# Designs tried in a protein design chat: VH-VL binders against NAD kinase (nadK). Part 28

Target 1, 268 residues: NAD kinase (nadK), of Syntrophomonas wolfei subsp. wolfei (q0aze0)
Amino acid sequence: MKIILVNNRFKENTEKKAQEIAGQLSALNVEVIIDNGLDEPYAGTVDFIMVLGGDGTMLRAARRYGQRAIPVLGVNMGTVGFLSNIEINELAEYLPLILREEYSLEARMMLEVAVFQQQSLLTRVFCLNELLLRSNSPRMLSFALEISGQKLEPYRGDGLIVSTTTGSTAYSLSAGGPIADPQLDAFIVTPVASHIINKRPLVVSPEREISLHLLEEREAIIGIDGQIKMDFGAENRVLIKRAPHPLLMVNLKAKPFFTSIDRSLQRQ

## First folded at step 4 (VH-VL)

Design s6 (from s1 with heavy chain E105R; framework fv_bermekimab)
Fold by ESMFold2-Fast, scan of step 4:
Structure s6 (fold): chain C 268 residues (1-268), chain A 123 residues (1-123), chain B 107 residues (1-107)
Amino acid sequence: as target 1 above (268 residues)
Amino acid sequence: QVQLVESGGGVVQPGRSLRLSCTASGFTFSSYGVHWVRQAPGKGLEWVAAISYDGSNKYYAESVKGRFTISRDNSKNILFLQMDSLRLEDTAVYYCAKEGLWFGRSPYGMDVWGQGTLVTFSS
Amino acid sequence: DIQMTQSPSSVSASVGDRVTITCRASQGISSWLAWYQQKPGKAPKLLIYAASSLQSGVPSRFSGSGSGSDFTLTISSLQPEDFATYYCQQANSFPLTFGGGTKVEHK
């Protein structure tokens, strides 16, 4: 068996722990590839991806490897998060189930984001949580939203979020979007500080395509999973659709999603 | 080298208490779960208790549950076993042992063992 | 609790012999099984983990096999230093349990 260990080398403690875990897995005759985010994604065939860290590390792993239909396990290293399944102190207990492939998989939809300049494709990225369009200045944006070719009335405000159901508890929630069952496939379209009364969040079929472009020259950015930022101007257009493959998340123990999110929204 | 050294064994009277210690050196103690395993004279190995790397999870054999308490001090690299309400059946050499895997709650194998400390009873 | 049954309880052997020890779990434990060697007056020494993986520094004449509920430890050519008691141990669930031991002694 070949496993990718995804970690964040800029966190000294996690890099050292990843090396030690890799050594122990190698002693069990598991071939280990370490991905600390600095190099290009590993291009070879692997059997399993183990993500060591918090939700941010999982989001990076999903962008790098999520379209390969390889099981991905989130292992929490003490940070509260929604994308991990087990704690680091449980890893040895669950390792035999991993090696025997005795686990269930939970499919999580991803977004495919294509950014164009005029008619030319500039970049294509995948993401697990959301795309954010926002102003990069104090001035409000004026922009067009099209859903499967249907042109909505113009938006005016600070921006817009197009989210997966997994991303419903991330930026979309902060902007007033609904909490969605991550077992559902849907786009959640949430306005950011809309100046137009009655611009409501939309829950849209994942079979739709969503297009965004600016109606006036403004300084704006596109944000991906809160980790990638790209300049966005009036000559740009973004096309968002359901990614070809979902992220296959490993489920080794039950996660009480609704009770967990309910508690996280309360003050202590 | 990687080493575990037990201490605190001795002759005790039934119903009394005794505290065993196990001092670790040569490895990052705070990264490994550790166990107490005992062996009565001429008998086989019996698992007694375990504690996770950070002390948050503790496990006990049914025969010692409620009488023994496992704890650790990661700042001093020491594992403890507090043994209360001791019985003749607790007569044994007590070994401490380190889990083979990093942060393991359940040992995949115990790769480093101490030399053991003997607990016996007077008349 | 998971009961671990070792067979035989003892075996008489000569240097150069092939020795086979078996261990049976009362329920499935996958490959969560370790084998230990214990010499008189000494602490146990880990030989095999994950049912079949040889511990660093252990001679290649030792091998483990099996999965589920039936496991075997084999010593391909017994050496003088191998006369000892051998234990299997399941790590599938708490409480951890050891087999009763197999004593390998001189003929």
Scores: ipSAE 0.000, ipTM 0.429, lowest interface PAE 15.0, mean pLDDT 86

Design s7 (from s1 with heavy chain E105K; framework fv_bermekimab)
Fold by ESMFold2-Fast, scan of step 4:
Structure s7 (fold): chain C 268 residues (1-268), chain A 123 residues (1-123), chain B 107 residues (1-107)
Amino acid sequence: as target 1 above (268 residues)
Amino acid sequence: QVQLVESGGGVVQPGRSLRLSCTASGFTFSSYGVHWVRQAPGKGLEWVAAISYDGSNKYYAESVKGRFTISRDNSKNILFLQMDSLRLEDTAVYYCAKEGLWFGKSPYGMDVWGQGTLVTFSS
Amino acid sequence: DIQMTQSPSSVSASVGDRVTITCRASQGISSWLAWYQQKPGKAPKLLIYAASSLQSGVPSRFSGSGSGSDFTLTISSLQPEDFATYYCQQANSFPLTFGGGTKVEHK
């Protein structure tokens, strides 16, 4: 069995723990590929991906490997988060189940984001939470939103979020979007500080194509999962679709999404 | 062959010191936490001390804290137990043992054990 | 320290018998429990880890069960080579602690 072990080298204790786990797995005749985020994603075939860290590390792993239809397990290293399934101190207990492939999988939709200049494709990226279009200056944006070729009235404001249901508790929530069951497949389209009072969040079919472009020259950026940013100008267009494959998340124990989010909101 | 071999046991006098060694072969010693476990004649197993894979964390049973020091040399695949201020109550066969998978808090148990080395007292 | 209490301290059995040994922790230890077999003059041998997982190379007549604070080791059909002393061990917290042992003897 071959496993990619994803970690964050900038956390010294996490890197030491990753090396320890890699050594233990190798002693069990498991081939380990370590991905600390600095190199290109491993291009070979693997059987399993183990992510050591918080939600940020999981988002990076999903972006790098989520389209390969390989089981991905989030192992929390002590931070509170929504994308991990087990804690690091539980890993030893669950490892026999992992090695025997005795676990269930939960499919989580992802976004495919394609950025164009005129008709030329500049880049294509995948993400688990959301795309954010925002102003990179104090000036508000004017932009066009199309949903499956249907042109909506222009937007004016600080930006727009196009989110998966998994991303409904991330930036979309902060901008006033709904909390969505991650088991549902849908796009959530949430305006950021719209100056047009009747612009509301939209929940649309994941089969829809969403297109965005600026109506006037402004300094803007496209943000992906809060980790990647790209300049976006009036000559650019972004096209957002459901990604070809969902992220396959490993479930080794029940994770109570609704009670967890409810408790988080109440403590504020 | 995965193996641990203890040495350094013998007959000592009360109040003296003794250093035990445990040599590892057949596995990547630097990847595993290792333990010392003792057994007095005719009695049960008693955990004595443990050291993490890199030597940064060390743990001791209360009965030996301050008297015994665990250490390791990963370049030579050797585990040590320095035993100072020895008492008659320290009479036992001392085993070194390797963790199954994880250091310390591990459900995988100790999967490889040495044959043991006997520490006894004169008189 | 977490106290591990084994019962019985000894059991007399014949080849073919079912033998059950129990182990109680003084506080909850989840599944962080291992079982060992020790024959006279030899080092202990790991039989069961994670309370119920059989170590590779160990015969299927050995099984472990339990979680939290109550655990059981079962030998479904005792063989001549199974006459030995058995120990449970918790790994939930330092210091690690062993049970007192159970000696399985000939009737």
Scores: ipSAE 0.005, ipTM 0.411, lowest interface PAE 14.7, mean pLDDT 86

Design s8 (from s1 with heavy chain P107S; framework fv_bermekimab)
Fold by ESMFold2-Fast, scan of step 4:
Structure s8 (fold): chain C 268 residues (1-268), chain A 123 residues (1-123), chain B 107 residues (1-107)
Amino acid sequence: as target 1 above (268 residues)
Amino acid sequence: QVQLVESGGGVVQPGRSLRLSCTASGFTFSSYGVHWVRQAPGKGLEWVAAISYDGSNKYYAESVKGRFTISRDNSKNILFLQMDSLRLEDTAVYYCAKEGLWFGESSYGMDVWGQGTLVTFSS
Amino acid sequence: DIQMTQSPSSVSASVGDRVTITCRASQGISSWLAWYQQKPGKAPKLLIYAASSLQSGVPSRFSGSGSGSDFTLTISSLQPEDFATYYCQQANSFPLTFGGGTKVEHK
């Protein structure tokens, strides 16, 4: 068995803890590759991915490895989040199940984001939560939204979010989007501070293609999962579609989504 | 073109104050962390201070902590370094530098640098 | 603070030579290391980021290797424009720290 351990360089003691876990796994005849998010993703065949950290570390792992159809387990190391399944102090208890491949998988859709400059592809990235288009100045954006070739009336405001159902509780929620069952596959399109009174969040089929471009030259950026930022101008276009493969999340412990989000919202 | 231009350096007396500025152009300034790095004449590079993209986090070298203040104005694309209680040991060329994105993520490595502004002392 | 030790402090070399510069961190920094080139009177230029990734526009004769605490910058065939001072910088944690520099001089 070969496992990738993904950890976060920016968290205190995480590298040392990752080394300790790698040593424990190696003692059980498991080949371990450590990924701190800096080097290129491991290119070889892998049986399992273990993410040590919070939601941010899981989002990074999903971007790097989510398209390989390999089981991914989130192991929380102190900060409570929505994407981890077990706590680090529970790892020893669940390790035999992991090694025997005795667990269930939950498929979570991902976005494929392609950014163009004129007719040329600049970059293509995958993400688990969302793409955010936002103004980077005091001026409102004026931009065009097309859904599967259907051209909507121009948007005016601070931006737009295109989210997965997993991302419904991230930036989309703060912008007024709905809470979605993560077992559903759908795009959620949520305006950010729209000046048009009747612009509402849209829930659309994941088979649709969504495109965005600016109608006026403005300072804007696109953000991916709150971690990647790119300048976005009138010469740019972004195309969003369902990624070819979902992220396969490991379930070792029942985690009730609706009661968890309900508790979280009451603490705001 | 992506560019950083420092200004505000000059000749000062010990104990006085000086404010350096760094004007950014050709990129979305508010999306990147930015740093001040100095170099004393004939010496190596010394990191001085950094500020996150939104200004919420500020970091300082121990040698300048309590004397220097880093700030930014994202509406004007300007980075500042307020230098109080200046000492002879602060003599250096001061560079501003922008963080790069490594694999699409923010990094503490610096991919764009200004030309530097000299801070020196007279009796 | 993480201390960065570069060796050698200077090296005398001729055009066409292979030049190797090493950098050692006092603590593990994974691959969070950058290499810079500085020519006299100029600002530093980023050569290598993430220990081994070549910055856009940098000639392929430059390469970086290493992880953890030990890192190497190699210039496979020194050119006239490569006579400069080279610095490593750990990008792992604050305060950020630079190595003392290695000056590559004419033999």
Scores: ipSAE 0.000, ipTM 0.420, lowest interface PAE 14.4, mean pLDDT 86

Design s9 (from s1 with heavy chain E105R P107S; framework fv_bermekimab)
Fold by ESMFold2-Fast, scan of step 4:
Structure s9 (fold): chain C 268 residues (1-268), chain A 123 residues (1-123), chain B 107 residues (1-107)
Amino acid sequence: as target 1 above (268 residues)
Amino acid sequence: QVQLVESGGGVVQPGRSLRLSCTASGFTFSSYGVHWVRQAPGKGLEWVAAISYDGSNKYYAESVKGRFTISRDNSKNILFLQMDSLRLEDTAVYYCAKEGLWFGRSSYGMDVWGQGTLVTFSS
Amino acid sequence: DIQMTQSPSSVSASVGDRVTITCRASQGISSWLAWYQQKPGKAPKLLIYAASSLQSGVPSRFSGSGSGSDFTLTISSLQPEDFATYYCQQANSFPLTFGGGTKVEHK
C-alpha cells in the first residue's frame, strides 16, 4: 500500500506529527509520500490520501489530487472544520480499518475553471468549493453571465460566486446562497451585493457550462477556494464546468451534515 | 533546508560574456518558477529575467532582451543566466529568487533568495 | 512597463516611531504588490505579499494596505532591527518592476 500524507508545514506540530505517522505506517509495510504543499504533487500512483489538517489543507489536497479518483481522508489537527472525518487522536483506532479498506466513500463534485485572455487559455484549475468573481475596488462591477450559451441580462454589483454543493456553506452562504445537500450535484450561482433587485441565487444543472466576462473596464479578481487569486479584466473570460472526476471522501464515522450546520447557524 | 546558491560572478571586460549559475536544494526545483534580480552598487533592485517551472516560458527586462538568456536544468536543479555583450551598466550583484505560489496571473512574491554573486568590470 | 514610484527615498526615525512608506503604480495592479526588506550586504526578505498579507515569521508591527495604484507599508512601532531599505514590487504583469526603495535610518 502506498499513501500520500498531506500536511501543512506552517502549523506548529503538523510536520513532526506527519513524520511520526509516516514512521508508524512504514513499520506496517506502508510506503509513505509526504506532501507539505511546497513541492509539485506526487506524480506516481497511490492507494490512499491522508490529509492532516483543517479544511484549508483539505481544499489544497482536493485541487492537487481530487481528479485521480483516489480515496481521501480528512484528519483534523485541532481546527474545527467540515471536511475532516476523524480527529488526530482517533487515528490509531481507525487505522486498521483504513489498511483493510473497510470504509465507505462519498463523492463530492468539483469545478473545472478555465481562464482565457481573448481566445488563449491562460490556466485551468480544479476546486472543491467555489469560484468568486469580485471587485477589487469600491466600485461595483458590470458583467455578463451565460449559462449553456443563454445570455442573461447584465449583472451589476460587487461580484458573483459559482459554487459546488460542498461550497454552499462557504462564501456562497455569506452572500445569501442556499444551503445544499453535499450529496447533490449542482452549481449554485450567487450574486454578491447585486444592485439589480431581481437577481437571485440560481441552482443549475452540473452538466451546464457557465461563462463570465466584464462589460466595463474595472479592477476585479477571480478567487478559487479562497486560496488562489487571479487578476480579471475586460479582456478575460472564465469558463466553468463540472470537473471530470469527483473527490472521493472517506467515511469512517457518521457525519450528520444537517444537524451540524443547523447548530452552527443557531449559534451565530 | 530550502536554499539557492549563486556562482559564476567575477570581473569582466565590456563586450564579453559570462554565465551565472544558481543551485537549488531542499525543495522540488522543477515545480517552481525562478527569477534573476540584480542590484547595482548603491542602487535599488532591478528585475532581470524569469523562467517557468518547466522551462517553456521565459521573460526578460527590456534592458537585457536579446543579450541575456535564462535557462534551467531540472535534472541537476540548476538555473542559468547567459550574459552576452556585457556593458558597464550590467555591473551589479545578481540574485536568484524562487517565486512563491503563483497561479495564472497571480504572484505571492519571491519568498527564497540566494546570497548573490557580483559581476563587475576591471578598472 | 508598469512604473513603480516609491516615496520618500529616505526617512529618519527613532525607535518606537510609526513609519509609513508609499508606493504608486503607473497603472492599476489590483492587489498584486509585494514589500521587501533589505539590510546592508544581505539579500532582500519578503515581508508582505498580495498588498496586505503578512509573510510567515514577519512581526505583526508590519502591515500593508492599498489596492489599484496606491499602496502603503506601515511599521507601527519601529524596532532597532527595522533600520533597513524597503522596496515595493508589482506582480501584476511581466516585466516585474520594483520601486526605487526607501531607506529607514537613525535620526
Scores: ipSAE 0.000, ipTM 0.381, lowest interface PAE 18.4, mean pLDDT 85

Design t1 (from d36 with heavy chain T57R; framework fv_ixekizumab)
Fold by ESMFold2-Fast, scan of step 4:
Structure t1 (fold): chain C 268 residues (1-268), chain A 122 residues (1-122), chain B 112 residues (1-112)
Amino acid sequence: as target 1 above (268 residues)
Amino acid sequence: QVQLVQSGAEVKKPGSSVKVSCKASGGTFSSYAIHWVRQAPGQGLEWMGVIIPILGRADYNQRFKGRVTITADESTSTAYMELSSLRSEDTAVYYCARGHTYKYSSGYFDYWGQGTLVTVSS
Amino acid sequence: DIVMTQTPLSLSVTPGQPASISCRSSQSLLHSSGFNYLHWYLQKPGQSPQLLIYLGSNRASGVPDRFSGSGSGTDFTLKISRVEAEDVGVYYCMQALQTPLTFGQGTKLEIK
């Protein structure tokens, strides 16, 4: 069995814990690959991915490995989050179940984001939460949104979020989007500070294709999961689809979504 | 507790098709692989194929030469096995079984359906 | 395809005596994970098969201690230390290393 341990090298506690866990797994004749984010993703076949850290580390793991149909377990290191399943102090209890593949899985949809310069593909990335289009200056954007060939009236404002249902509790929530059951597959399209009255969040089929382009030259960026930033100009177009494969999240412990989000919102 | 319940016995003519259902209850349907295994009268077990509902992917035993199709409906927690161009030698009890993993292979079958007798005769 | 061969194909045992069933694979079932992807099932008369032993040597939930599995690579054994009347049926080994999954011919255990 080969396991990838994903951690954040810039946090000393997670690096030390990754080394400790790697030692424990190696003692059980498990091959361990440590991914601290500095190198390209491991190219070989692996059986399991263990993410040590908070939601940000899980988002990085999902972008790097989410399309490979490999189980991903979030192990919380102390910060409250939505994408972990067990706490680090519970790992020893659950490790035998992991090794025997005795766990259930939850499918979480992902976005496929393709950025073009005219007809040339510049980049293709996958993400778990959302794509954010926003102004990188005090000036508002004017941009076009097209859903499966249907051209909507132009948008004018600070930007737009195209989110998965998992991402409904991230940036989309802050911009006024709905909280969505992550077991549903849907795009949530949430405007950011729109100057057009009656521009509301949209919930659309995950079979739709969504495209965005600027109607006038502005300094803009696209953001992916709040972690990747790319410049976006009037010569660019972005195409968003449901990714070919969902992220397979490991469920070892009951963690009901709705009671978790309710408690989180009440604590704020 | 997890339970797999299959559709009832069928009598079919040669050249027709049969579609057997397998409804899962008591557990998470989509996170497991659902396998289909048949047993001709007085004979051993033969693996036909598998569906992984969470990925929407299936794999088949090639000896059935494209005659078998396995599908799943996650909204009803039901897997289906359709076998076309039926011959008398397809007379068998057809079982669905849950693999303990989401994979096509590696899994042990922790739960089995009760079986569906399909008789092919003129 | 991996071929699974069981011996014997039939076995008659007096209650309380031990029984042993062998299963041989045409290639190694030992995966790089360290597990042997070999599982044993029992089919009692008129019933669906049920899991007995998984990953070579692990007893399934509810399976009595008198059942044990051993072996690695290509040679596997299922042992019943003291056969009881309820153990009557056909025993199958199955390889799960690769598709197509394949079963042995089955071993029929009867009481004398």
Scores: ipSAE 0.422, ipTM 0.741, lowest interface PAE 3.3, mean pLDDT 89

Design t12 (from d18 with light chain S33R; framework fv_ixekizumab)
Fold by ESMFold2-Fast, scan of step 4:
Parts: C-alpha cells; sequence; structure tokens
Structure t12 (fold): chain C 268 residues (1-268), chain A 122 residues (1-122), chain B 112 residues (1-112)
C-alpha cells in the first residue's frame, strides 16, 4: 500500500507530525510519500491520500490529486474545518479500517476552469470550492455571463463567484449565496456587490458550461479556492464546467454538516 | 437495510440483446462496486464484470468483453448489465451483487439481488 | 486468471456431525497489506448466494458461530462444527485478489 501524506509547510509542528505518522505507517509496511506543497505532485500510482491539516490543505490536495480517483481523507490537526473527517488523535483508532479499505466514499464535484486569451488556452486548473472573479481596483466591473450559450443581461459590480455545493459555505456564503447540501451536484453563481438591484444567486445544473468575460477594460483577478490568483483583463475569457472526476472523500465518521453550519452561523 | 432488486425474467431470441436492471435501496449506491455474476442451469457461479458508479468506470471478464456492457444511473440508484449477440449458452440466472468496497477487486459481496432468469431460445 | 479448486464436490452429513470444505488457489491470495482476499458464499436451494466468511476467517453478520474459516495463501478451509438441516446448499469460495474474480466449482452439502 502507498499513501501520500499532504501537509502544510507553513504550519508550526505539522512537518514533525507528518514525519511521525510516516514512521508509524512504514512500520506497518505502508510506503509513504510526503507532499508539503514545495514540489510537483507525486506522479506515481498511490492507493490513498491522507491530508494533515485544515480545509486549506485539503483544497490544495484536491487541486493536485482530485482528478486521479484516489480516496482522500482529511485529518484535522486542531484547526476548525468542514473538509476534515477525523481528528489527529483518532487516527490510530481508524487506521485498521483505512488499511482494510473499510470506509465509504463521498463524491464531491469539482470545477474545471479554463482561462483563454483570445482563442489561446492560457491555463486549465481544477478546484473544489469556487472561482472568484473580482475587481483589482476601486472601479466596479462590467462583465458578461453566459450559461450554456444563453447570454444574460450584463452584470455590474465587484465580481462574481461560481461555486460547487462544497464551496457554498466558503466565499459564496459571504457574498449572500445559499447553503447547499454538499451531496448535491450543482453550480452556485453568486454576484459580489452587484450594482444591479435584482441580480440574485443562481443554482444551475452541473451539466451547464459557464463563461465570463469583461465588457470594459478593467483590472480584475480570477481567484481559485482563495489560494491561486491570476490577472484577468478584457482580452481574457474563462470557461467553467464540471471536472471529469469528483474528489473522492473518505468517510470514516459521521459528519454533522447541517448542525455544524448552523452553529457556525450563530456564532458571533 | 440494503436491498438489490432486479428486473423480471426474459425470453430472448438468439442474436438479440438483453438488458437486466439492478436497483439499490437502503444505503449509499455510488460508494460501492456493483458486480454481475451469472449461473447457467445446474452450473457454478461465473463473474461477468463490475461497475464503480462513483467513478463511472467498469471492468469485464475477457470471456464477455465485446458483448457485455455494464452501466449505472446514480440518480435512480440502478445498475444495468446488457449482453448482446445472445446464444443458447447464455441461458442463465444473472445476479447483481454489491462489493463492500469501491474497487474492482478486493470486495466481498455483502448483498445480492434475487436473480433474473434469461432464457435464450427460438 | 486465478483458478480456484474446491474439494470435495459433494458431501453428505448426518445432522449434528461436522463438515469441512477445502479451497485451493493457483497462486497466493495473501495481499501485501496482510489480508487473504478469499471469501465464502452459501447458495441455498432456490435462493441467491449469501456471504458466509470474508477475508479468509471473518464471519459475516448473522452467520452462526458453527461456521468458521481458516487458511492463508493458497490453502483455505471452511468448517461447520455441527451441521443443521438449514445448512443444505452449495458452498463457493471466491478469490478477490485480482480481476477477473473467480469462484471454485462449488461443494454441494446434503443431509443423510
Amino acid sequence: as target 1 above (268 residues)
Amino acid sequence: QVQLVQSGAEVKKPGSSVKVSCKASGGTFSSYAIHWVRQAPGQGLEWMGVIIPILGTADYNQRFKGRVTITADESTSTAYMELSSLRSEDTAVYYCARGHTWKYSSGYFDYWGQGTLVTVSS
Amino acid sequence: DIVMTQTPLSLSVTPGQPASISCRSSQSLLHSRGYNYLHWYLQKPGQSPQLLIYLGSNRASGVPDRFSGSGSGTDFTLKISRVEAEDVGVYYCMQALQTPLTFGQGTKLEIK
């Protein structure tokens, strides 16, 4: 059995804990690859991915490995998060189940984001939460949104979020989007500070293709999962669709999603 | 409680095709592998193939490759096994069974459908 | 393909007496993770097969303790400590180490 341990190099003591866990797994004849984010993703065949950290580390793991159809387990290292399934102090209890593959999987849709300059593809990235189009200056954006070839009336405002249901509790929530059951597949399209009074969040089929482009020359950025930023100008176009494969999240322990979200929203 | 319910018996002509359904209820459909196994009258069990609904991928026994297609519809929690170019030797009871894991191999079959008799005769 | 061979192909047992069925594989079913991917099923007359033993020696839910599985690598045994009338049927071993999954030819258990 070969496992990737994904950790965050910038979290104090996380590297030491990753080495400790790698040693324990090696003693059980498990081959371990440590991914701290500094190198290219491991290209070889692996059986399982264990993410040590909070939601940010899980988002990075999803972008690097989410399209490979490998089970991914989030192990919380003492940070609050929605993407972790077990706590670090529970790992020893659940490890035998992991090694026997006695767990269920939850499929979480991902976005495929393709950014073009004219007709040339500049980059293609995958993400678990959302794409954010945002003004990079004090000036509001004027932009076009198309959904499966249907041209909507122009948007005016600070930007737009295209989110998965998993991402409904991230930036989309802050911008007034709905909370979605992560077991549903859908795109959530949430305006950011729209100047047009009746622009509402949209919930659309995950089979739709969404495109965005600026109608005026403005400085803007595309943000991916709050971790990747790219310049976006009037010469650029972005195409968003459902990624070919969902992220396969390991479920060893019941997650009280709705009660957790309810408590989070009521805390000051 | 997990149950696998299959479609009813069929009588088919040689050269035709048959599509048998297997509807899962109780428990998560997509997180498991659905296998297809057949049994000719008075004979043993023969593995035909498997689908992993969460991945949309299937694997087949080479004996049936080119004639068998296994698909899944996650919205209805239903797996299908279609066998084409039917011969009299394909007369058998066809079972679906759930593997306890999402992989093509490793799994033990913790739940079985009731079976579907397919008779190929003219 | 891995070939699974069961012996005997048929046995008749007086109620209350023990029964033993052997299953041999053409190659080791012991995985690098330490598990034997060998499972046992019972098909009662007119019924679908049902799981009895998984991963060589683990009894499935609802299976009476008179059933036990043992063995490792290429040699496996299913034992019934005291046969009851409801145990009549055909017993199959199956390897799940690799596709195609393969079954033994079956062992028919009858009551004398």
Scores: ipSAE 0.012, ipTM 0.585, lowest interface PAE 8.4, mean pLDDT 88

Design t13 (from d36 with light chain S33Y; framework fv_ixekizumab)
Fold by ESMFold2-Fast, scan of step 4:
Structure t13 (fold): chain C 268 residues (1-268), chain A 122 residues (1-122), chain B 112 residues (1-112)
Amino acid sequence: as target 1 above (268 residues)
Amino acid sequence: QVQLVQSGAEVKKPGSSVKVSCKASGGTFSSYAIHWVRQAPGQGLEWMGVIIPILGTADYNQRFKGRVTITADESTSTAYMELSSLRSEDTAVYYCARGHTYKYSSGYFDYWGQGTLVTVSS
Amino acid sequence: DIVMTQTPLSLSVTPGQPASISCRSSQSLLHSYGFNYLHWYLQKPGQSPQLLIYLGSNRASGVPDRFSGSGSGTDFTLKISRVEAEDVGVYYCMQALQTPLTFGQGTKLEIK
């Protein structure tokens, strides 16, 4: 068995902990590759990906490895998050199950984001939560949104979020988007501080293509999962579609998403 | 590894403005929210507001409405808190603190700056 | 605004003895995803606050296991099983359920 250990180089003691875990796995005849984010993603074939850290580390792992259809387990290192499944102090208990492949998998859709300059492809990236378009100046944006060839009336405001269902609880929620069942495949399109009163969040089929471009000469930013930032100007266009493969998240423990939300709503 | 380093102490006159900086190092600045909390001498902690750099949005404690502005420069990984129309009761140590995104996260502060003493006197 | 009330305001403890600090909120902090949005911080003399406990009961990285948090809804407790000299300082609870984020008035822990 070959496992990638993904950790966050900027969290205290995580590199030392990753080395310790790698040593334990090697003693069990498991080959380990450590990815602390500094190098290019490991190019070889692996059987399993273990993410040591919080949601940010999982988002990075999803972008780097999510399209390879390899099981990914989130192991919490003390920061509470929504994408981890077990705690670090539980790893020894669950390790035999991991090695015997005695776990279930939960598929989470991902976005494929292609950024163009004029007609030339600049970059293609994948993400688990969302793409954010926002102004990089005090000036409001005017931009065009097209869904599967259908041109909507122009948007005016601070920006737009195109989110997966997993991302429905991230930036989309902050901007007024709905909470979605992460088992569903859908795009959630949420305006950020729109000046048009009738602009509402949209929930659209994951088979649709979403296109964005600026209608005025403005400097803007495209943000990916809150971690990648790209300049976006009037000469740029972005195309968003469902990624070819979902992220395969390992489920060793029941994490009752809707039970937790339901209890929270009943308290209000 | 992660550090929040704040600008140095300032002495200001009533009616003036102060702008305190908070430079983040050893982490991805845009992935986190930066909160500002103040502490008057011998008093407790008071939350002032937060900036979410990737969204370019800020939220404020209404007690400071119209006087506080929080901004961020992602190119330098620096957040700023500007407080205007200063009064003697604004004399306090001002802290920046890191949280995850305001609405997504649990709102706890895992790293704090060293604090900046702002003294308002005539 | 949610009001956070701490008791006692000051506490003097002999080394090795336990200490307990209470925090009460004016409304329930049990909300999104079933978590209590209540966190505990320690401010040692001359230092910035540091995180001790988050979401009611989770110990922050590097915090000794003699610290524990408990409670739900409106009533929360921070316990130190065996107080040591380095635990001296002011302890604050904070709610993060809604803005403005609000702190308790603080509990000063001193060694007897």
Scores: ipSAE 0.000, ipTM 0.382, lowest interface PAE 19.5, mean pLDDT 84

